# VH-VL binders against Imidazole glycerol phosphate synthase subunit HisH (hisH): the designs that were tried, part 14

Target 1, 225 residues: Imidazole glycerol phosphate synthase subunit HisH (hisH), of Colwellia psychrerythraea (q47xb5)
Amino acid sequence: MTSAKNVIVDTGCANLSSVKFAVERLGFEVTITDDITIIQQAEKVIFPGVGSAKHAMKNIKAKNLEAALQGLTQPVLGFCLGMQLMTESSTEGKKSSTEGNNDDNTSHIVPCLNLIPTNVEPLKAQGNRLPHMGWNTLTQVSNHPIFKGISEGDYFYFVHSFAAPISEYTIASCEYGSTFSAAIAKDNFIGCQFHPERSSALGSKIIQNFLELDSTELNQELVNL
Short names: E, the ipSAE of ESMFold2; O, the ipSAE of OpenDDE; V2, 0.75 times the mean of E and O plus 0.25 times the DockQ between their complexes.

## First folded at step 4 (VH-VL)

Design n13d (from n13 with heavy chain S103D, light chain L34Y K55N S96K; framework fv_anetumab; at its last look DockQ between E and O 0.03; V2 from the best seeds 0.00; counts 0 for: pae E 15.2 > 2, placed apart)
Fold by ESMFold2, look of step 4:
Structure n13d (fold): chain C 225 residues (1-225), chain A 119 residues (1-119), chain B 111 residues (1-111)
Amino acid sequence: as target 1 above (225 residues)
Amino acid sequence: QVELVQSGAEVKKPGESLKISCKGSGYSFTSYWIGWVRQAPGKGLEWMGIIDPSDSYTRYSPSFQGQVTISADKSISTAYLQWSSLKASDTAMYYCARLGYEDWAFDIWGQGTLVTVSS
Amino acid sequence: DIALTQPASVSGSPGQSITISCTGTSSDVGSYNYVSWYQQHPGKAPKLMIYEVSNRPSGVSNRFSGSKSGNTASLTISGLQAEDEADYYCSSYAGKYTFYVFGGGTKLTVL
């Protein structure tokens, strides 16, 4: 049977061409697929996404991918929506009240893959405009291998209204009214809130560092922020 | 308030068709899935299938696939359960219930539609 | 092909605590935190009592609590009252092939 070294998971709700192009520009081959066997046998898995967590989780369940993704042991990197899907739950819509009340402002909490025990909640922008859109800096950066050649103060492209709070899983932080997780990781699962595929040379460095990971590098102790 | 209102009880003969309805009100109908649950007389709850009214994505329990059709008309906030040919074993109470994406819980239930299939 | 196993019946006296079990597999209760509990009085539609293993919806008494360990979820009713006499069902998301399942139900009798 044919296998692929690097795969991009086809979640059905992403613009996968820009991610594929970004990988190919670095000199790597990559296959977009929803085939469970090909995903499970890959050496590296990229989990991109744009759009709503509701749609993405619905598509993942419809494609019977949920258990396969949860069982991956090789390195997995998620971008923006892909990071959010790795968490326990993601918040979407307007926040107002608890479910069960007749209130148009109730936000939706979407159960996700629960690969990293944190959640995505409304970004406390403290008067700043939402979404947080544009270039911003990393305010803390851990020694995680994907950050080789990346430092505090480096710029990445963000577009989001929701974020994971600082936790024991945070490997990089950013400030936009409040401090939030710019990246999170647990074991083989790594998520970035920013868009590496839109972040120019430094974004390409993140993707390259991920694709060059030796499996033993993720077995090392990491210092959390 | 938030409610699901189902169509009335039905008495049918084997081989007849039937379509029962479930109308949602008091909430954004397309923000939740609608599930159908069967309860045979004196028996427990049995999940039949589910629909997302926003795009008509539908999933059936293996036991009911090919046996019923689940559909929705989001313009009138209504979901449907339909048989092309009823059997006596279809005699049961049928509930619709809404399911949240976030918690996988049926938080609001219709009052039920009793379907009786007998000669 | 997945069954959630509940005892057929349980009983208790007013003021006691009782626990109803719901045993699934590693492919449902063991893998997901999407266990719910429903109360059904005779002739009525089911009512959601617990979701996500241990959370109570607004309007549900704090006498009802939920937990899980391994492949088994539990509903505990403390301070048992006559109105608690009903059928109780657990449910779980059950993975990609089964999708969703209910338990067989437990009849609670308040003595």
Scores: ipSAE 0.000, ipTM 0.451, lowest interface PAE 15.2, mean pLDDT 85
Fold by OpenDDE, look of step 4:
Structure n13d (fold): chain C 225 residues (1-225), chain A 119 residues (1-119), chain B 111 residues (1-111)
Amino acid sequence: as target 1 above (225 residues)
Amino acid sequence: QVELVQSGAEVKKPGESLKISCKGSGYSFTSYWIGWVRQAPGKGLEWMGIIDPSDSYTRYSPSFQGQVTISADKSISTAYLQWSSLKASDTAMYYCARLGYEDWAFDIWGQGTLVTVSS
Amino acid sequence: DIALTQPASVSGSPGQSITISCTGTSSDVGSYNYVSWYQQHPGKAPKLMIYEVSNRPSGVSNRFSGSKSGNTASLTISGLQAEDEADYYCSSYAGKYTFYVFGGGTKLTVL
């Protein structure tokens, strides 16, 4: 078992191809794994996800990753569903066919990893088409280190029907019918609702910022939105 | 067992429409992109385009942009390649292939679909 | 049409070592370590032989090896065997706009 500097967690519910590519084309080495030991020993952990929280949590538990993920002390960056899984819970249901596995048409609350004390809810799209899909701008961006070189008005790629509300943990926001958290953070855990791996140069910048993060930077006081 | 199974051979006339399929099995279909590759008789491999089945994000080769449509139905783990109006020059073997995340290469290939377009 | 440049044909005797070159540009082969090699026998689908310049998938013979220098990738087949006779194609990630590209292919004849 060789230690890996950077790890992408394989939950079985993520498009790992694009994430791996996005990391490697920046010149970073990364290992895709569901091996708990390797994940725990990594300097950086990327936690991607697509589809339903229910399915993802099922897989996480099946792979015995739940406690391991909850116990990580190194920087962790969640992508899309990965971000959502970091929260206390996700209320899912009535998903469009474009969002991963739609195995349940009824709304239900899915307990997640409870790393960031917020709750994911259906996106209040105000009549806009769901899922929120495509390029959209950040309406507010904090001084969080992950957003170095990122500004309000910058475009990122979104694919989601659920969202974390604005809270004390919001470090960037976006508007789609309503304002929601484009990114959240607490301690060593960071999540982006958008897909950095699909967000062109700016997405790459976020990935790079994360991979180059100094752990001491995460201890800095964050300016809440 | 991981595999891609393509639809059967097609014989068409110029001007006809066509949609061929590629079904994945033995793996998480939405976790890998699916590419389409053309091979004209006696010629080399040509990358046509690729799709992310998870959200149907699609990229095309400049040579094939606007010439074909790539789509996917993740509910049945199937990708599609279609023409609105076939040409004789579309006569070729068409392969679907999975872009593997471990190797960033096409690690799994379908058996190919032969498309013959003639008057 | 953008394509990677390969020799049209190469030949060797059983037991010999041969090399197939794949020349791209600074925007594809030169910029990324995402060069792959595929083997194709007549009437068969291509088979991945090398990925990321020099890695072999499980089940591929260690007689196959890959390397890259500058804008040129190379496939080397050592201990040439009759079954190695096939067409070989290189490929590469080709940047944001092109995304992916294949070489023109090389016919390998075992004498």
Scores: ipSAE 0.013, ipTM 0.538, lowest interface PAE 9.3, mean pLDDT 89
ESMFold2 (binder alone), look of step 4: mean pLDDT 93; pTM 0.949

Design o15a (from o15 with heavy chain N30D D54N, light chain S92D; framework fv_ofatumumab; at its last look DockQ between E and O 0.52; V2 from the best seeds 0.00; counts 0 for: pae E 5.2 > 2)
Fold by ESMFold2, look of step 4:
Structure o15a (fold): chain C 225 residues (1-225), chain A 122 residues (1-122), chain B 107 residues (1-107)
Amino acid sequence: as target 1 above (225 residues)
Amino acid sequence: EVQLVESGGGLVQPGRSLRLSCAASGFTFDDYAMHWVRQAPGKGLEWVSTISWNSGSIGYADSVKGRFTISRDNAKKSLYLQMNSLRAEDTALYYCAKGPYDYVWGSYFDYWGQGTTVTVSS
Amino acid sequence: EIVLTQSPATLSLSPGERATLSCRASQSVYSYLAWYQQKPGQAPRLLIYDASNRATGIPARFSGSGSGTDFTLTISSLEPEDFAVYYCQQYDNWPYTFGQGTRLEIK
């Protein structure tokens, strides 16, 4: 087979084994690839990531994936850094913690894929430790289709030092010193700051809801909101 | 080839301070998180501290929190560990280690230095 | 914190034999498990990451398997240079922790 229904994008900046296992445990087949044609022809695209936007964007450009990812029209779900890469930019060159040193000459802004018009900035933890690491609750949850069977107060696993602020693209929120977007969406692009592949039964429900999603209904609902 | 060279170890009395350095070469230093891992004599490995590529995220083991400070200088391709209020339990071989990612979570250690010995004894 | 328990503590074998080393986690670490080799007087060397992926330059006789709580390192045919101490490490959550080690020694 030259075409795969479900694809995990291989950016070189993610633990792909745990994501693949999570999809396969639900009974879906999935292909890990950086082949542009296979990605573009897939019905569902999963876009995981860990690390900084700087390193991930370097890898995406080196693999010639930037334009292909920006042109996707089918549903795309990003995990953690994958969500952050969907935004316009990240200020990962700025200090995100008062406990450490940084180099004042570090670049302040990393351009990302520019798919969802918001930005990623250091999480304002208000004295809490960084990274935000562990189980935490969603403080608000929209009626977006990926949240079927998921409610305010449900627990998900987070590990991050940067976040998107609350905006018109926020579909779920979380609090850790300050309130931030636990998930964002625009059109076919959906991102969650938490790790569904590590969030037990509710994380599996997110992945299942995404894989069962009808892209036509997504476009209709987003226009009507 | 990746090289990590630690220095600054030695024999010190309890309550004193010591600063470890790690010189890195053979890779783009500011693309990766860096770590300290220690090994007490005849014992296993213990993670000590972690710092992201831009120093924006830092972690410490509970046993060293408040006493040790990790830092890095990307221009000098160097990692540091300032160890204050040293205790006998801090006696170990201290390794500088590189992670595969530029941030501090989800990290294994793909390259290690040779280590520098710290002995805390009256 | 997540405790990793390795077994056996010592494994005595001859060159050419198969070695099977176990690592059990006190809670699921999913696939966030690495294996290291440490020879006398040397730093640890990464063998396996993400439970089953061989690190760059590691011979094919080394393989890793498992997920969740139970993990195995296999050396299919021991060579003289393989007699060393082996550690597993989880990176699912802080603090990152290591197993206590398995000493693989020549019989």
Scores: ipSAE 0.217, ipTM 0.706, lowest interface PAE 5.2, mean pLDDT 88
Fold by OpenDDE, look of step 4:
Structure o15a (fold): chain C 225 residues (1-225), chain A 122 residues (1-122), chain B 107 residues (1-107)
Amino acid sequence: as target 1 above (225 residues)
Amino acid sequence: EVQLVESGGGLVQPGRSLRLSCAASGFTFDDYAMHWVRQAPGKGLEWVSTISWNSGSIGYADSVKGRFTISRDNAKKSLYLQMNSLRAEDTALYYCAKGPYDYVWGSYFDYWGQGTTVTVSS
Amino acid sequence: EIVLTQSPATLSLSPGERATLSCRASQSVYSYLAWYQQKPGQAPRLLIYDASNRATGIPARFSGSGSGTDFTLTISSLEPEDFAVYYCQQYDNWPYTFGQGTRLEIK
């Protein structure tokens, strides 16, 4: 098996074609794979996802990717659910057994990859429609290298009903009924709640910034939100 | 084997209500978003409604908003569509469909039932 | 809403021939496009998802291509059972929408 410079992780829970297209149109080569060795040897790893953490984590485990992902030392960029999966856990509402007419308020908590010590929770939409779907602006943007050329007020495409709260790991924020983390980062792991592959030129800029990122830049002390 | 079986269709007058059901088997029901899609006689397909695995996210076509309510009982592996204030244009074969994910977005329809017929006529 | 326009409306071909069906979106849907086959009196069947992935059990003669606004379903060599109506569907955003369909009939 040949090594790949850039890899998109195939968890079975993403439209990988869209991500691949977004990378390739920028002139970068990328390989889609669930092969652990190829992923581990990659210079850059893109970790996309759609759906819920429940389904995605099942697939990750089934593909035996959990430990491999947790052990990655190269830069990793999570998209949407991919970001959420990087956290400690995701609370996804009521347990399946209590769904329907049951008044049981027991939350279903899904353990995730625990790469960034925060917890995903239901988005507090404050009466706004869920899911948060469409274009929205970043309200705060840090000096993180992936945000080069990105400013507060810039639009990105969101599709989610759950969100990471504001924390020390937040590197960008967004407003939708409440303030949530549009992006988080710790060490070599970076996550965006929005879909860069669907966010036009600015989304492409995020992807480009990541793919051109020097790993030494991630070790630099950054000013968080 | 994935199976979806719709029921509850029939002939009703305009303004009346009808409740459709879909019984699912052959897969873990609460791992997937579920959908209703309808097809008027001799016409194409129209998305009606979508519900996530935990009912946390729901969508409706504009044509049915305020009149139709999608719901599910994961314990019973059942999907429902409550249709109120029915109109002649609601006449169609109504399909229950399974999504590929537990969440609503990114959902195509990987499995379909055989449908149940709803006829709204004076 | 995103409008999907399929062409041609009707395609008349013989078994063994190559069929090319088009689906055009009013705006980019990236790769969030599916193709379905529907035979008379039957429910639709998923053929292609994410623009180019064959669904489970779908013969290799079926292939999908395209991204953005222009998509194509190709049947490399038609079998008698392939004559049906074909629909494209986008799931980029709500409302989910279908094309009006292409009828593939036997010449």
Scores: ipSAE 0.355, ipTM 0.783, lowest interface PAE 2.6, mean pLDDT 91
ESMFold2 (binder alone), look of step 4: mean pLDDT 94; pTM 0.954

Design o15b (from o15a with light chain N93D; framework fv_ofatumumab; at its last look DockQ between E and O 0.03; V2 from the best seeds 0.00; counts 0 for: pae E 6.7 > 2, placed apart)
Fold by OpenDDE, look of step 4:
Structure o15b (fold): chain C 225 residues (1-225), chain A 122 residues (1-122), chain B 107 residues (1-107)
Amino acid sequence: as target 1 above (225 residues)
Amino acid sequence: EVQLVESGGGLVQPGRSLRLSCAASGFTFDDYAMHWVRQAPGKGLEWVSTISWNSGSIGYADSVKGRFTISRDNAKKSLYLQMNSLRAEDTALYYCAKGPYDYVWGSYFDYWGQGTTVTVSS
Amino acid sequence: EIVLTQSPATLSLSPGERATLSCRASQSVYSYLAWYQQKPGQAPRLLIYDASNRATGIPARFSGSGSGTDFTLTISSLEPEDFAVYYCQQYDDWPYTFGQGTRLEIK
C-alpha cells in the first residue's frame, strides 16, 4: 500500500465525493481510505462526517479506527459531525428504547473520540428552526492558522442540530439562537462545525490553509476567543 | 435483510384523513432518518417528508405542509404518516424509504418498501 | 426548489449497447445526487449515491459521474433487465427533488 500525503477518512457517514472534489479543485491530491496504516502515514488527515454521532461511532468502531484516530499526531481537520466526534461526547436527545428497557426521558449520551475536552449538546436555537441549515456568519474568529484570510462576518454553510459550546477550545463562533463553537481546536486536532466543502471560496480557503499548514504552527500558543 | 412494509392505504373522499404505517426490520431503526416518497399514477417520484432518528428534525414538502404529520416509534420500529385534509392530488402510491444515516438534510433513499396506495376521490 | 432535468425523455437501445443518461440541476448540488432504477410495478432501487458510488449489489456496468450541475449515469453494456425508468435525485437542499425520469426501452 502506497503512502498518501493527504487522506480523507472513510467512516461510511459522509459525502466523501464532495470533500474529495473540494480538495482536488485546489490542486491537492487526496486519498479516501479506511485503511489504518495509510491514515497513520498521511501528512494531513481530513475527517468528515454527517448524521448522528451514535451511528458514526458505531461505524468507526466497526472499522477499528477509534484507536488509530485517537493516536494521530499529524494535523487533523474534522468537518461537521467529524468535529463533533472529536469531542468527549455528544448528547443526542432522548434515549432510544431499542438500547434499553426503559422508555424514559433520559438523554442519550454518545461517547466520542475524546480528542478535544468538550461536550456536544443540542443546539439552543431559541425558537429558531432546527436543524440549523444554510449560510451563517462567523461572529468571532481567532488567529488560528486555518482562518488565514477569514474574517468575522464571513459566511459559511451549516447543517446541524447539535453544537459544541463556547470553551477554551473555541477558535471561531457563530450565532443561531445562542452562541456556539463554529470551530474548535486542541493540539493537532481541528474541527469546523460548518462544511468547508460547501462554503464556496471561503470554505476552500479553510481547506487550503489546512493542507498548507505547517505542523509547527499548531504548537504555537494561539489566542483563543 | 432490510425490509420496509407499508400499510394503511385505501380509498377516501376529499377532506378525509388517513394514517399510513411502515414496519421496518433488518436494520437498527433508530440509527437512520426515515422518509416518505410518493408516486402518482403514471407519474414520477415526489418527496413527501423526512424525520430524524429522534424526531428532532422533520421536513415536509410544501404540497403537504400543514396537512401531513410524520412520526416514528423506535420501539416498534415503525414510521407513520398522518394525512389530514386529503386532496385529489394526494392520490399516489406512498413509499416508506430508509436513509443511509441519520442526516435529514443529506439523505438519499437506499431502501424502499413496496408502497401502499392512497386514492382520494369523490 | 432545485429542478432536475433528465435527458433524453426516452432512450431506445438494444442489449449490449452503451446507455448514457443525463441529469442537469438548476443549481449546484455538489455531489449530493443519487440515481434510481424503477421497473414496472416495482419500487425504485438505488443505483448510485454521492454522484459516483455504486450502491451495494449494483453491477459494475452501472457508473455515475459528474458534480455541480451536470451528472451522467452510464450503463456500459445493457442487459435485458436494465430496461426501466431511471430517476435522478438531489439531496443538497430541501425539498428533495427528483428528475422527471428517463425511460430506457428496448429497440
Scores: ipSAE 0.483, ipTM 0.827, lowest interface PAE 2.1, mean pLDDT 92
Fold by ESMFold2, look of step 4:
Structure o15b (fold): chain C 225 residues (1-225), chain A 122 residues (1-122), chain B 107 residues (1-107)
Amino acid sequence: as target 1 above (225 residues)
Amino acid sequence: EVQLVESGGGLVQPGRSLRLSCAASGFTFDDYAMHWVRQAPGKGLEWVSTISWNSGSIGYADSVKGRFTISRDNAKKSLYLQMNSLRAEDTALYYCAKGPYDYVWGSYFDYWGQGTTVTVSS
Amino acid sequence: EIVLTQSPATLSLSPGERATLSCRASQSVYSYLAWYQQKPGQAPRLLIYDASNRATGIPARFSGSGSGTDFTLTISSLEPEDFAVYYCQQYDDWPYTFGQGTRLEIK
């Protein structure tokens, strides 16, 4: 069994083909796997996700991946739901619009991987349509190495009804009715709310920056937003 | 345009086998979980089985578990249902359905085929 | 398994009227509920997902609401093509289940 340099975690909760193609188009090899040993031995780990946090966490637990993911020390990049699963919790099932006939206590909190101490809440769209779907700009961008060649005002593709609020872990922000974290990071864990695999040349740059990280780049002191 | 075309239905005796096929087009087939849903004559809808994009996760309704086998061929953009030990209560119109995600949990069905009829009778 | 009970079983209305269809779950399904329309001889068509989101190509007169155990499909002003059977479906847990249907018929 050979070690894989770059892995995509097969949690059973992602459009893995699109992510694999995006990596391979950049000239990198990548292995899709749910094998804990292969994931732990990889140099770079990509953690994609789509759908609901509730169902993704069920599948992660069924595959016995929770502790293994929590113990990773190499760089990890999560996309969209993958970013949200890195947080402490998500409030799913609650209506995310400014309007609704919500007359029950039906919101629930889904415990996530607790890798970055923030939470995911319904996006406060302030009358804008949900989900937030389409191209939108980053309003603030930190000096995090993942953003080499990326600036405020650059466009990325979003599709989500939930978001992490601005916090000390925010490394990029975006506005859609309210300001939310377009990206978050703590230590080796990096998450993007947008879809780099669907964000054309700038999305490809994010993936390339991640795959080209070396140890010295993560030693750089990050600037808070 | 998403299209799902089922085939392979027919009249069979109890205890026999039948294999259904579903040909998919108009979307990237291997990005999505696929499902079988059936509707008995004059009755409502019943979920039968689901399979993830890479066949790594599979689910069955209790009524068919051990008798039916779902499979897919991503190269041929095709979904299959092998139905063994057929019973009269398996008589239904069988729909191929596409889910919105590559995984099998938390799925609604955003596109449906026309269905193929299976009749199990003496 | 999660049982979905739809009411009324049959709803007789005229074009231009507002239709209100109910789906009640035997336990919370949070917002993991979809609505489908089925006309005679046709496959179901997705109308609403995640309780309140309209599917692609569904007219604005269709809306969904509710969470937990009580859900409503509303058609604000009925068109002749809206007379059909409507099903709700939960996707919180396996087995995925459907309601028994509400037949919306022209008076």
Scores: ipSAE 0.034, ipTM 0.619, lowest interface PAE 6.7, mean pLDDT 87
ESMFold2 (binder alone), look of step 4: mean pLDDT 94; pTM 0.954

